# VH-VL binders against q8eqq3: the designs that were tried, part 3

Target 1, 246 residues: q8eqq3
Amino acid sequence: MKIHIMIAEDERLAREELMYLLQQENDIILCPSAENGDQLLNLYQEYNPNVIFLDIHMPGINGIEVAKKIRNEFEDKDIIIIFTTAYESYGVQAFEIQATDYLLKPFSEERFKIAMNRIRKTLSTKKVRKPKVDKLVVNLDEKMMVIDPNQIGFAAREGRTVKIHFISNEVIETKMNLKELEEKLSGFPFYRPHRSYLVNMDCIKEITPWFNGAYNLVIKDLAESTIPVSRTAAKGLFDALQGVHH

## First folded at step 21 (VH-VL)

Design ZB
Fold by ESMFold2, fold request of step 22:
Structure ZB (fold): chain C 246 residues (1-246), chain A 121 residues (1-121), chain B 109 residues (1-109)
Amino acid sequence: as target 1 above (246 residues)
Amino acid sequence: EVQLVESGGGVVQPGRSLRLSCAASGFTFSSYGMHWVRQAPGKGLEWVAVISYDGSDKYYADSVKGRFTISRDNSKNTLYLQMDSLRAEDTAVYYCAKDRYKTSWYGMDVWGQGTLVTVSS
Amino acid sequence: SSELTQDPAVSVALGQTVRITCQGDSLRNYYASWYQQKPGQAPVLVIYGENKRPSGIPDRFSGSSSGNTASLTITGAQAEDEADYYCNSRDSTGFHLWVFGGGTKLTVL
């Protein structure tokens, strides 16, 4: 949802300038700031930030030494470190500890924006989910069926079995439960509007209000199918259709 | 036992001065930021001021800036609030509170029971 | 200016779940803390750092935030939870300035 960012900077004016720049961003939240390396290590352990803006010249152990400690002793390879300094000569050291970026003081808005874009890109690549699959394979009693997930309209638990309904009106049974099917369809826009249903959001044609804050769905090319949306699932459905990011 | 005890409250006339004290015990006073927070009778909480662990940084709410001064004496484990040019709207119970942190402050985890300041003619 | 807005009152049935919300521009970028105040008593910190509980605070208290909103959730509300609840966070108009919300009176029915 939000990127948790910690500042480690002993100079008040530099710290405040960086806080000012950061609070213009809509997708970050600021952890408590540190003024020295020991304070940083304590706060780092308490808050587990995604990003540290780390002044090289801090009392105690310096910022480069702190970064090495985090990378090597705490073995945190995922933390994003952005060094800050008044001196251009630290770029090689930043590269050697695999810092994500390096900002010169006084901070420019242009360089700050570039650093933020790099932070966002780095975080998106670290959130690797299961490899995207182009096809779904379903084991039927006498054969295996290779399915294009885009052709699935919805799946439903009907009695003791789960049935996959294609937009072609074809129906197959599977021994997979809806949870397993949802997991295998990761990377495609499927949603659980009800405990007994899994729908392809790209195939939703109509959403009709129903009493008590519930809704009904109609799937493209499956006009005779009406799929319930429970009261508790309705907000999540509309958020997902609108692309709301958390 | 961690404890904060405020003192120095009382009735004063508008335009006069008053000094509040907060005696700390049971923790290392010099390791934490300290706040003053006030509450007018029947009203909500209003943050007043904060001071860093060593006294080097001080910040004030706009409503008191230029009239109130926060300070600390770490050798005496005591926090102070000097209140000058008092106004009727300064009438409140004044709490001192310990922050969890030295310099960046995100939680007032220990509070005193407060001292009443009444500004009235 | 950076105001924190809370509903003046909310109710919850004994044993049920309630959310108390706090809205403000500064909550986009700053954690909220939450304070419980019972009549005639000093406030007590119940949540800091978004979702952290100080020692001695029951695990039925939890915190979260999204966008410009911070929330305090009490799961399985008990009679002793009846109190005023205040959120607190930074004032976005200056550094190290703080503001409290107006408070929410929680009534346990």
Scores: ipSAE 0.527, ipTM 0.812, lowest interface PAE 2.3, mean pLDDT 85
Fold by ESMFold2, look of step 21:
Structure ZB (fold): chain C 246 residues (1-246), chain A 121 residues (1-121), chain B 109 residues (1-109)
Amino acid sequence: as target 1 above (246 residues)
Amino acid sequence: EVQLVESGGGVVQPGRSLRLSCAASGFTFSSYGMHWVRQAPGKGLEWVAVISYDGSDKYYADSVKGRFTISRDNSKNTLYLQMDSLRAEDTAVYYCAKDRYKTSWYGMDVWGQGTLVTVSS
Amino acid sequence: SSELTQDPAVSVALGQTVRITCQGDSLRNYYASWYQQKPGQAPVLVIYGENKRPSGIPDRFSGSSSGNTASLTITGAQAEDEADYYCNSRDSTGFHLWVFGGGTKLTVL
C-alpha cells in the first residue's frame, strides 16, 4: 500500500525540494500541500494522511502548536510527524510532542532517507491509516465484479450462498462467505448484527425492538427487508451507530 | 450560484493577439487558484495555465509558454488570458476553471461554458 | 513530458459495472482526478484526490489507484453516464504542470 504524505511548508523552494526528494520514493503518494497551520489542519482532516512533514515556522499557528492540536485535541496518536526547521534547538520540543523525527533545512538526501526508513519502521509496527477503499471486488463464476460499497444495503447468507442486496433493489450472488465479505469491507461502516447478515450502517432507517433483547433493522429504500439483530450483537450495533468504540 | 463566464473569443489571423476574460461570481474569488484549459475541436482537454489566489505564482504548459500570460484582478473578480503570437494550433474552446484549493492545485471543481478562439487566415 | 494514457473507448450494458483506466508514471506519486464531459458541455469534476466524490455526484462513481494506474468505476451504469471521461494529474517532470489523459468515450447500451 502507498504511504500518504502531506507537506506543510510556506517557503516555496523548501517545499519543492522536499517534494523532489519524496518523488524519488516509490511507496508514497503526495496529498495537497499546506502553506500555513490552519490550511494544514483543514487538509489533514480532509485527507487523513499517514505522515506530515511539518515546518515549525509557518504563518498562523506554528507547527508545534499544530502538532499538539493533532495529538491532544484530535487525539490522533498514530499520525507520524516529521518536523522541518532551520534551527537545531527544536529537537527537544519535537520529542516532547512525540514527533518521529526532524529534518534540518536545507534537506540532505542522507538525512531524508534516514527519516523515510524510520517512517517505514514505525508504520510496520502500527496500524497504517489508509484512505478507505472505494471499491469491493467480488469473484463471481466467470468474472470479477467491482462494487461500490456505498451501493450495498446488506448481505445475507441464504442457504449455501451469500446474496448482496443493493439499495437499487438489485441482488447478486457471491461465492464469498460473510466473513470474507466483512474483511474486504473493513474500511466501510458495515456491521454484523446476526451470524447470517452483514448490514451497511449508513443505510439503516429504523431499529425496532423484538423479543428477548433482540431488534429488527429496516434499510433505507428497502423497506420490505427486515434484518434481525441478535441479543449479543445489540450493544455493539448501538455503540457503533453512536461512534463509541469498544 | 458559483459561476464563471468567459468572453473575448473570436476569429483572428495567425500572429495576432487576443485577450480572454473570465468573470467570477458566487464565491470569494481571491481565495482560490484559477486555471485555463482548452479543447481543440474534436480533441481532448489540454491544460494551459494556472495562477495562484493572489497572482504571485503563474505556470504554463510548454505549448504556450512565452506566448500566453495569465493574470487576475481580484478587485474586479476577473481572470485574464493574454494570447500573443497566435497559431492555428491554438484554435480551441477555452475554459476558465476554479480550483478547489488556494494553492497546491488538485481539482477544477467549477468550469465556465467556454469561449471559442479560431485562428485562421 | 509524462503522459496519461487512457483507452479511447469503452462500452457497458445499462445497469452493469465499468472501469475506466488511466496509466502514467506520475500516478505513482500523485493523486488523479476525473472529469466527465457530455457533448457540447463543460467538463464536470466527478472524482478528486484519487477516490473522493464531490457533493452532488452520484455514489455509483468511485475512484481507485494501484501502482501507476488510476481507475474510475461506475457501478450500475445509467444512460446519462454516457460521456467522455478524462483523468488528470500532475506532470511529474514539473511540479506545477498538469496533464490530462486523452479521454475515454463511454457508450452505454
Scores: ipSAE 0.512, ipTM 0.810, lowest interface PAE 2.5, mean pLDDT 84
Fold by ESMFold2, fold request of step 22:
Structure ZB (fold): chain C 246 residues (1-246), chain A 121 residues (1-121), chain B 109 residues (1-109)
Amino acid sequence: as target 1 above (246 residues)
Amino acid sequence: EVQLVESGGGVVQPGRSLRLSCAASGFTFSSYGMHWVRQAPGKGLEWVAVISYDGSDKYYADSVKGRFTISRDNSKNTLYLQMDSLRAEDTAVYYCAKDRYKTSWYGMDVWGQGTLVTVSS
Amino acid sequence: SSELTQDPAVSVALGQTVRITCQGDSLRNYYASWYQQKPGQAPVLVIYGENKRPSGIPDRFSGSSSGNTASLTITGAQAEDEADYYCNSRDSTGFHLWVFGGGTKLTVL
């Protein structure tokens, strides 16, 4: 998924510097750029960008007034606005219009990367779809752990806690329930074979019949852990394993 | 009807100069960027140059930098290409094209019929 | 790299769907435009801004992009679609420079 970004900047060299920084990012595509406020409003309507890098000091309608028009007249509260300016004193005005970030000129790579991270975070929180996660972060009392989902064999609710079982045989506890864990693992091949379990389908070694139309799972390298598959979940599991997706 | 009509093509010797014109009608000429694009016989399209709606910004392909000059006269609705120090490799049909935008050009939505320039001894 | 690469030729049966591709580093960050050129005629813009269709261009023309590749798709190809197709985008070696792909000849069988 690409982030559509528009630049509104009247100074050619500043515009080109920002284009240069943006083209280093592989997840963005650049819309046509605007060199004044009126041009920006026209291009904004045509391209519907996710993000506008908006120079406060453009000729004609200044950047603050353009942002107000976008928020008020177009009623677009989802557009991400990053103001650019040579002066720190505009921070108060940026807060008044609910700008997402504020980037000082001359642009530094470090400050630009921080702005891009905020953009990506903001876009992730606006989606109604469950976001795809490359890493899973879980809170423990005294630390956060960064987890590769491919290393998870299964998770189980055991009493009042959820335990995440790694294919390495390590186990951690989380306060996250299985529903929350499943949501954060969207985009990875996890399945709920039972209300108390969440299994990594890529780690299933064996499936054996059990009474009354149920099944048991054995996870690779975790042979002592037998995971139940309820009758109602069995069809969905087999469909997912055989590549049948709805 | 939006129209672009090129003129000024012909046969010229290497090292000589030629000026192409492109007459525009049916739209507000001063609201759009303009391009020159060429096509050598039997070859594909090659972008040559672009000029902003007001003439303030001009950009050229490396193959023609320093030899060609794009310009416009908005009072006459005319685009120009001054071609100096012509080479055999400049032999092509030259098209003028209207961009969809004033600046930051992303679509040549109207084209002329082209004018042939032949550079030969 | 500043070049846009297209296959030189593609064939499609009448009424079938065809995809013409264009590959280049600049397409990672910049929209592609697509132009149709019939023999002896000037080019015609058929797609701009990745997937936008100018007025008068049939609905069977669509555009998309992924990674450093842009695609022009014609669904339900008709005999009149037989033409050369060029992609066009920014040349990443310099700001405000533009480049065409080498062109793809579409034959409708």
Scores: ipSAE 0.344, ipTM 0.712, lowest interface PAE 3.9, mean pLDDT 84

Design ZB
Fold by OpenDDE, look of step 21:
Structure ZB (fold): chain C 246 residues (1-246), chain A 121 residues (1-121), chain B 109 residues (1-109)
Amino acid sequence: as target 1 above (246 residues)
Amino acid sequence: EVQLVESGGGVVQPGRSLRLSCAASGFTFSSYGMHWVRQAPGKGLEWVAVISYDGSDKYYADSVKGRFTISRDNSKNTLYLQMDSLRAEDTAVYYCAKDRYKTSWYGMDVWGQGTLVTVSS
Amino acid sequence: SSELTQDPAVSVALGQTVRITCQGDSLRNYYASWYQQKPGQAPVLVIYGENKRPSGIPDRFSGSSSGNTASLTITGAQAEDEADYYCNSRDSTGFHLWVFGGGTKLTVL
């Protein structure tokens, strides 16, 4: 299968340079390119690329912000993001949004090839079940936090951010989306009762019926938080709680 | 309704010039790249030229480069093709086509009905 | 300039499936668009972005790609599908150049 790649770059020459480099690869197909963040978002919805080469410095919404939007709004796809920039100082920010790589302009062919290899490796590994991790590393603003998954009550999408709620009622904001978080927590008893929630099943205190086949979960946190269960997710939740694997 | 209407076609002698127009309606003309595509009688489609949404970028097929000029007036919702130094092989139905995107990428989603240009001595 | 090649003619029985293939170097890295042209009419976009259909195009039309090829498939061909079909893509030799295939005449039997 071909790797569908989209470029977001406001500088025509840089965009064309990148296109030229990408055109030398046999296993990629180029999506329409964007010149700014808004265009990227629109095109992303339409083409759903595997990879985005994203300039950090674009008119309007910058590349980092766009990347965050993509990560938060489009959880159904594991998009690979390669940041492109003329400035070295944005490496940390790229890391914060779990960018696969960081390319400086003007583009080095060697560096580009390295990036492509990373892309390919990433795509190949996504098919493999990640090993069970004992701890969860979460990217915060300028630091990484090591979290015991067992301390998490639930995670919730609030607006365009994901917040992790601990049983202690501590709340942290993460750069990860719920899907990414779920994947990282694959070895732990977490369930998606709702599109906007990820719940630790071990922290469920009570399940209460709601309207039209939906339910609410009461969490064993200090606040006794209530989490909605969609009608479609209800059966799966019960199965999961009972140890039924499908 | 999105519509493109070509005009300006006719019979001309080799070496002469002709200017085609394409009137656009039913969409925000200034937001899309535009193409010219031609089709010789009984032949296939041939891409001729493209112009960006704001007219800043223009590109041509080798067969017409240096002779044809694509332009647009967004205030008039009109696309133009100035054809100079016309040759017999330029005889074709000329279509204007709307690109799906602002920066002229894949897909010409709206076509005019075409205008016939005949170059003959 | 790069070229796109198509079979000049193909036939399909009514209700059957037919695949029209386009081949060229540009198709290695770029999507193909497909256009239907009936006699005396302007071309109509039927497929873009590998397998995207414009509004109004029947779902029996689909697109695919492999290697340096792109294909238009009509699943359950109808009589009205008889037409010339052209593939189109960017030119591999120039980012801003475009190229059409030679066209395929589809006959519905």
Scores: ipSAE 0.865, ipTM 0.927, lowest interface PAE 0.4, mean pLDDT 90
Fold by OpenDDE, fold request of step 22:
Structure ZB (fold): chain C 246 residues (1-246), chain A 121 residues (1-121), chain B 109 residues (1-109)
Amino acid sequence: as target 1 above (246 residues)
Amino acid sequence: EVQLVESGGGVVQPGRSLRLSCAASGFTFSSYGMHWVRQAPGKGLEWVAVISYDGSDKYYADSVKGRFTISRDNSKNTLYLQMDSLRAEDTAVYYCAKDRYKTSWYGMDVWGQGTLVTVSS
Amino acid sequence: SSELTQDPAVSVALGQTVRITCQGDSLRNYYASWYQQKPGQAPVLVIYGENKRPSGIPDRFSGSSSGNTASLTITGAQAEDEADYYCNSRDSTGFHLWVFGGGTKLTVL
């Protein structure tokens, strides 16, 4: 399986240099490159790369802020971020966002190779099959609640917390984020139709078209809750519902 | 709806020049890279040239380099291909195509219907 | 320029599955795009970004990649799928350049 890598770099020469180095690797495939933070966010949603080589100094929103958005807003804790910069002073910030590595410009081939090895090592350790969880254990204050995943209609981010909505219309609050919840539910038919939602696909009653390639889901809960499907998530949802494996 | 319409094709003698135009509509023209692709009669597709969204970068196939010039006028939503020193082997249907991105990456997602260029003595 | 190679012709029975493969050095590091061209018509993008499908393209079309190859798969071929199919990618000799495969004529039997 190839490593999908995306480059965010506003300087053409630096970007091309990085492309040149990456082309020497046999196990990578290059996603479209971004020239600024906004482009990166858009492309990230479309391609969902494994790795981002991210320049800290780009026009508009800086690379550190973009990285934070990817980690927090998109709840992607698995993305490997390699910061690129001409300045050594940003090493601390890179650490704070759990960057895998830090590359100084102009790029050293040796340093690049080290970074690639770290990427590969990180990816190899993540493939550890998480045991199939039969039940979901959720911490509620001082108590732990054991939940049957099949009884969950959907989960939603509300403010700083995630609420789990049962088909019975019971609602519980958890400190887990949606990504963590999704991982724990990996053995069940859950899908992320939106950045703020996790839906049990078995509980989808109806899908209705919305604007710009988006959709709305109606859930088979007592309230017949409506959940948005983003344009980028729509295809994957349909594929998953039809049993298409990519 | 995104639409591309090529024009300027015709019959010319070898050594002559011809300028093709591609009128774009239905999208923000200045935000996308554009390509020219040609197809000789009964043959496959051949990439000819690409231009970035702002016209700052231009690249050509070796077969046309030094003879063809790609350009664009974003104020007119028009792509151009100036073809100089035409040869018989340049005979083809010429397509303009929109890239999915500002720079050429992957996927010429919309094509025109093409314009025929015939170079014959 | 680098080269992308395709089989010149393949056949598939109606309702069956067919895979068209493209091979080349560029495909080691770059996604392939696939274009369908019917007689007398302009090419139409059917797959990009390995397995991304543009709006309006049927879900029976899918893309995959392995090593220095990319493949277009039609699961449940229809009569209207009879066409020429071209793969396309960046050129490995210059990533600013583009290259097409020689094309594959698909016949639906």
Scores: ipSAE 0.866, ipTM 0.927, lowest interface PAE 0.4, mean pLDDT 90
Fold by OpenDDE, fold request of step 22:
Structure ZB (fold): chain C 246 residues (1-246), chain A 121 residues (1-121), chain B 109 residues (1-109)
Amino acid sequence: as target 1 above (246 residues)
Amino acid sequence: EVQLVESGGGVVQPGRSLRLSCAASGFTFSSYGMHWVRQAPGKGLEWVAVISYDGSDKYYADSVKGRFTISRDNSKNTLYLQMDSLRAEDTAVYYCAKDRYKTSWYGMDVWGQGTLVTVSS
Amino acid sequence: SSELTQDPAVSVALGQTVRITCQGDSLRNYYASWYQQKPGQAPVLVIYGENKRPSGIPDRFSGSSSGNTASLTITGAQAEDEADYYCNSRDSTGFHLWVFGGGTKLTVL
């Protein structure tokens, strides 16, 4: 399957440069391009691309805001966002919206290739082995479910609700907040890498550095989900993974 | 309803010039790129030229490059094609077409009825 | 300029399915648009963005793509579908340029 890619870029030359680079790839198809955030949002709804190359600095709604809208208002957690900018100062914001990569202008072919590889990796799915441990009862709206904590890859706050993501890619929505869930899972190896996430440490496949001392976790779920690790949570995570007691 | 109406076609001798017009209505003309497409008698469609929504960018098929000029007057909702140094092979029905997307070129969603240009000695 | 190729003619029986295919380098990275043209009429857009139908186009028309090809499929061909069909895309040699296929004459039997 081809990767459907959309570009949002107000600078014609930069947009064309990206188009040129993308055109060299055999597994992508280009959606119509946007010149501003509003156009992007409209086109996004029409085409539902896999990837957006998104300029942070566009007239009107900036790229960060647009990304937030896509993530929160449209509830699209799967969209891959690659920020494009002339400035390096937006790393934290990129982290907050779980951007896949960050490309500086003018675009480096090498960096572009790296970004493409990350895109492809993110879109690829792998089979994961499941461990066996005690079960947990979780309140789900009007019913209680018995869940094997080892089957949980991570939990995420999505909007005003918390979704439990299983390694099998099954997702359950709960009325519990992440703190409550964490308490219930106190007997299991879960960690809060971010204010919006609770991750099963046994399901961490990889840890990759991100901006400003932050990290990303790759989960051993079928989707190889990426979970952000805040700078403040990073040290604690490493300590926890290594069995260091503080 | 989106409507495009071409005019200006006729019979001309080789080497002469002709100017086509396309009157647009039913949409915000200034927000869309516009195309010219031609079709020789009994032949297929041939893309001729495109102009950006504000007229700042123009592109042409190799077959007409240097001879044809696409332009627009957004205040009049009109697209133009100035055809110079006409050749016999330029004989065709000329269509104007609206680009599908605002400020982005990605296909033609509405076409005019066309105007016939005949170049003959 | 790049080239889009399509079969000059195809036939389909009433109620049957027919696929018209367009091939070209540009189709590797760009969507095809499909236009229907009946005798003495202007072209009409029937498919764009791989598989999107403009308003008023019957749902029996669909689009698909694979590799360097794009296809228009008519599922349940009707008599009124008899027409010339043209594929169109951006030019691979210059993405500001556009190119049409040679056209396919569809006969409904």
Scores: ipSAE 0.861, ipTM 0.922, lowest interface PAE 0.4, mean pLDDT 90

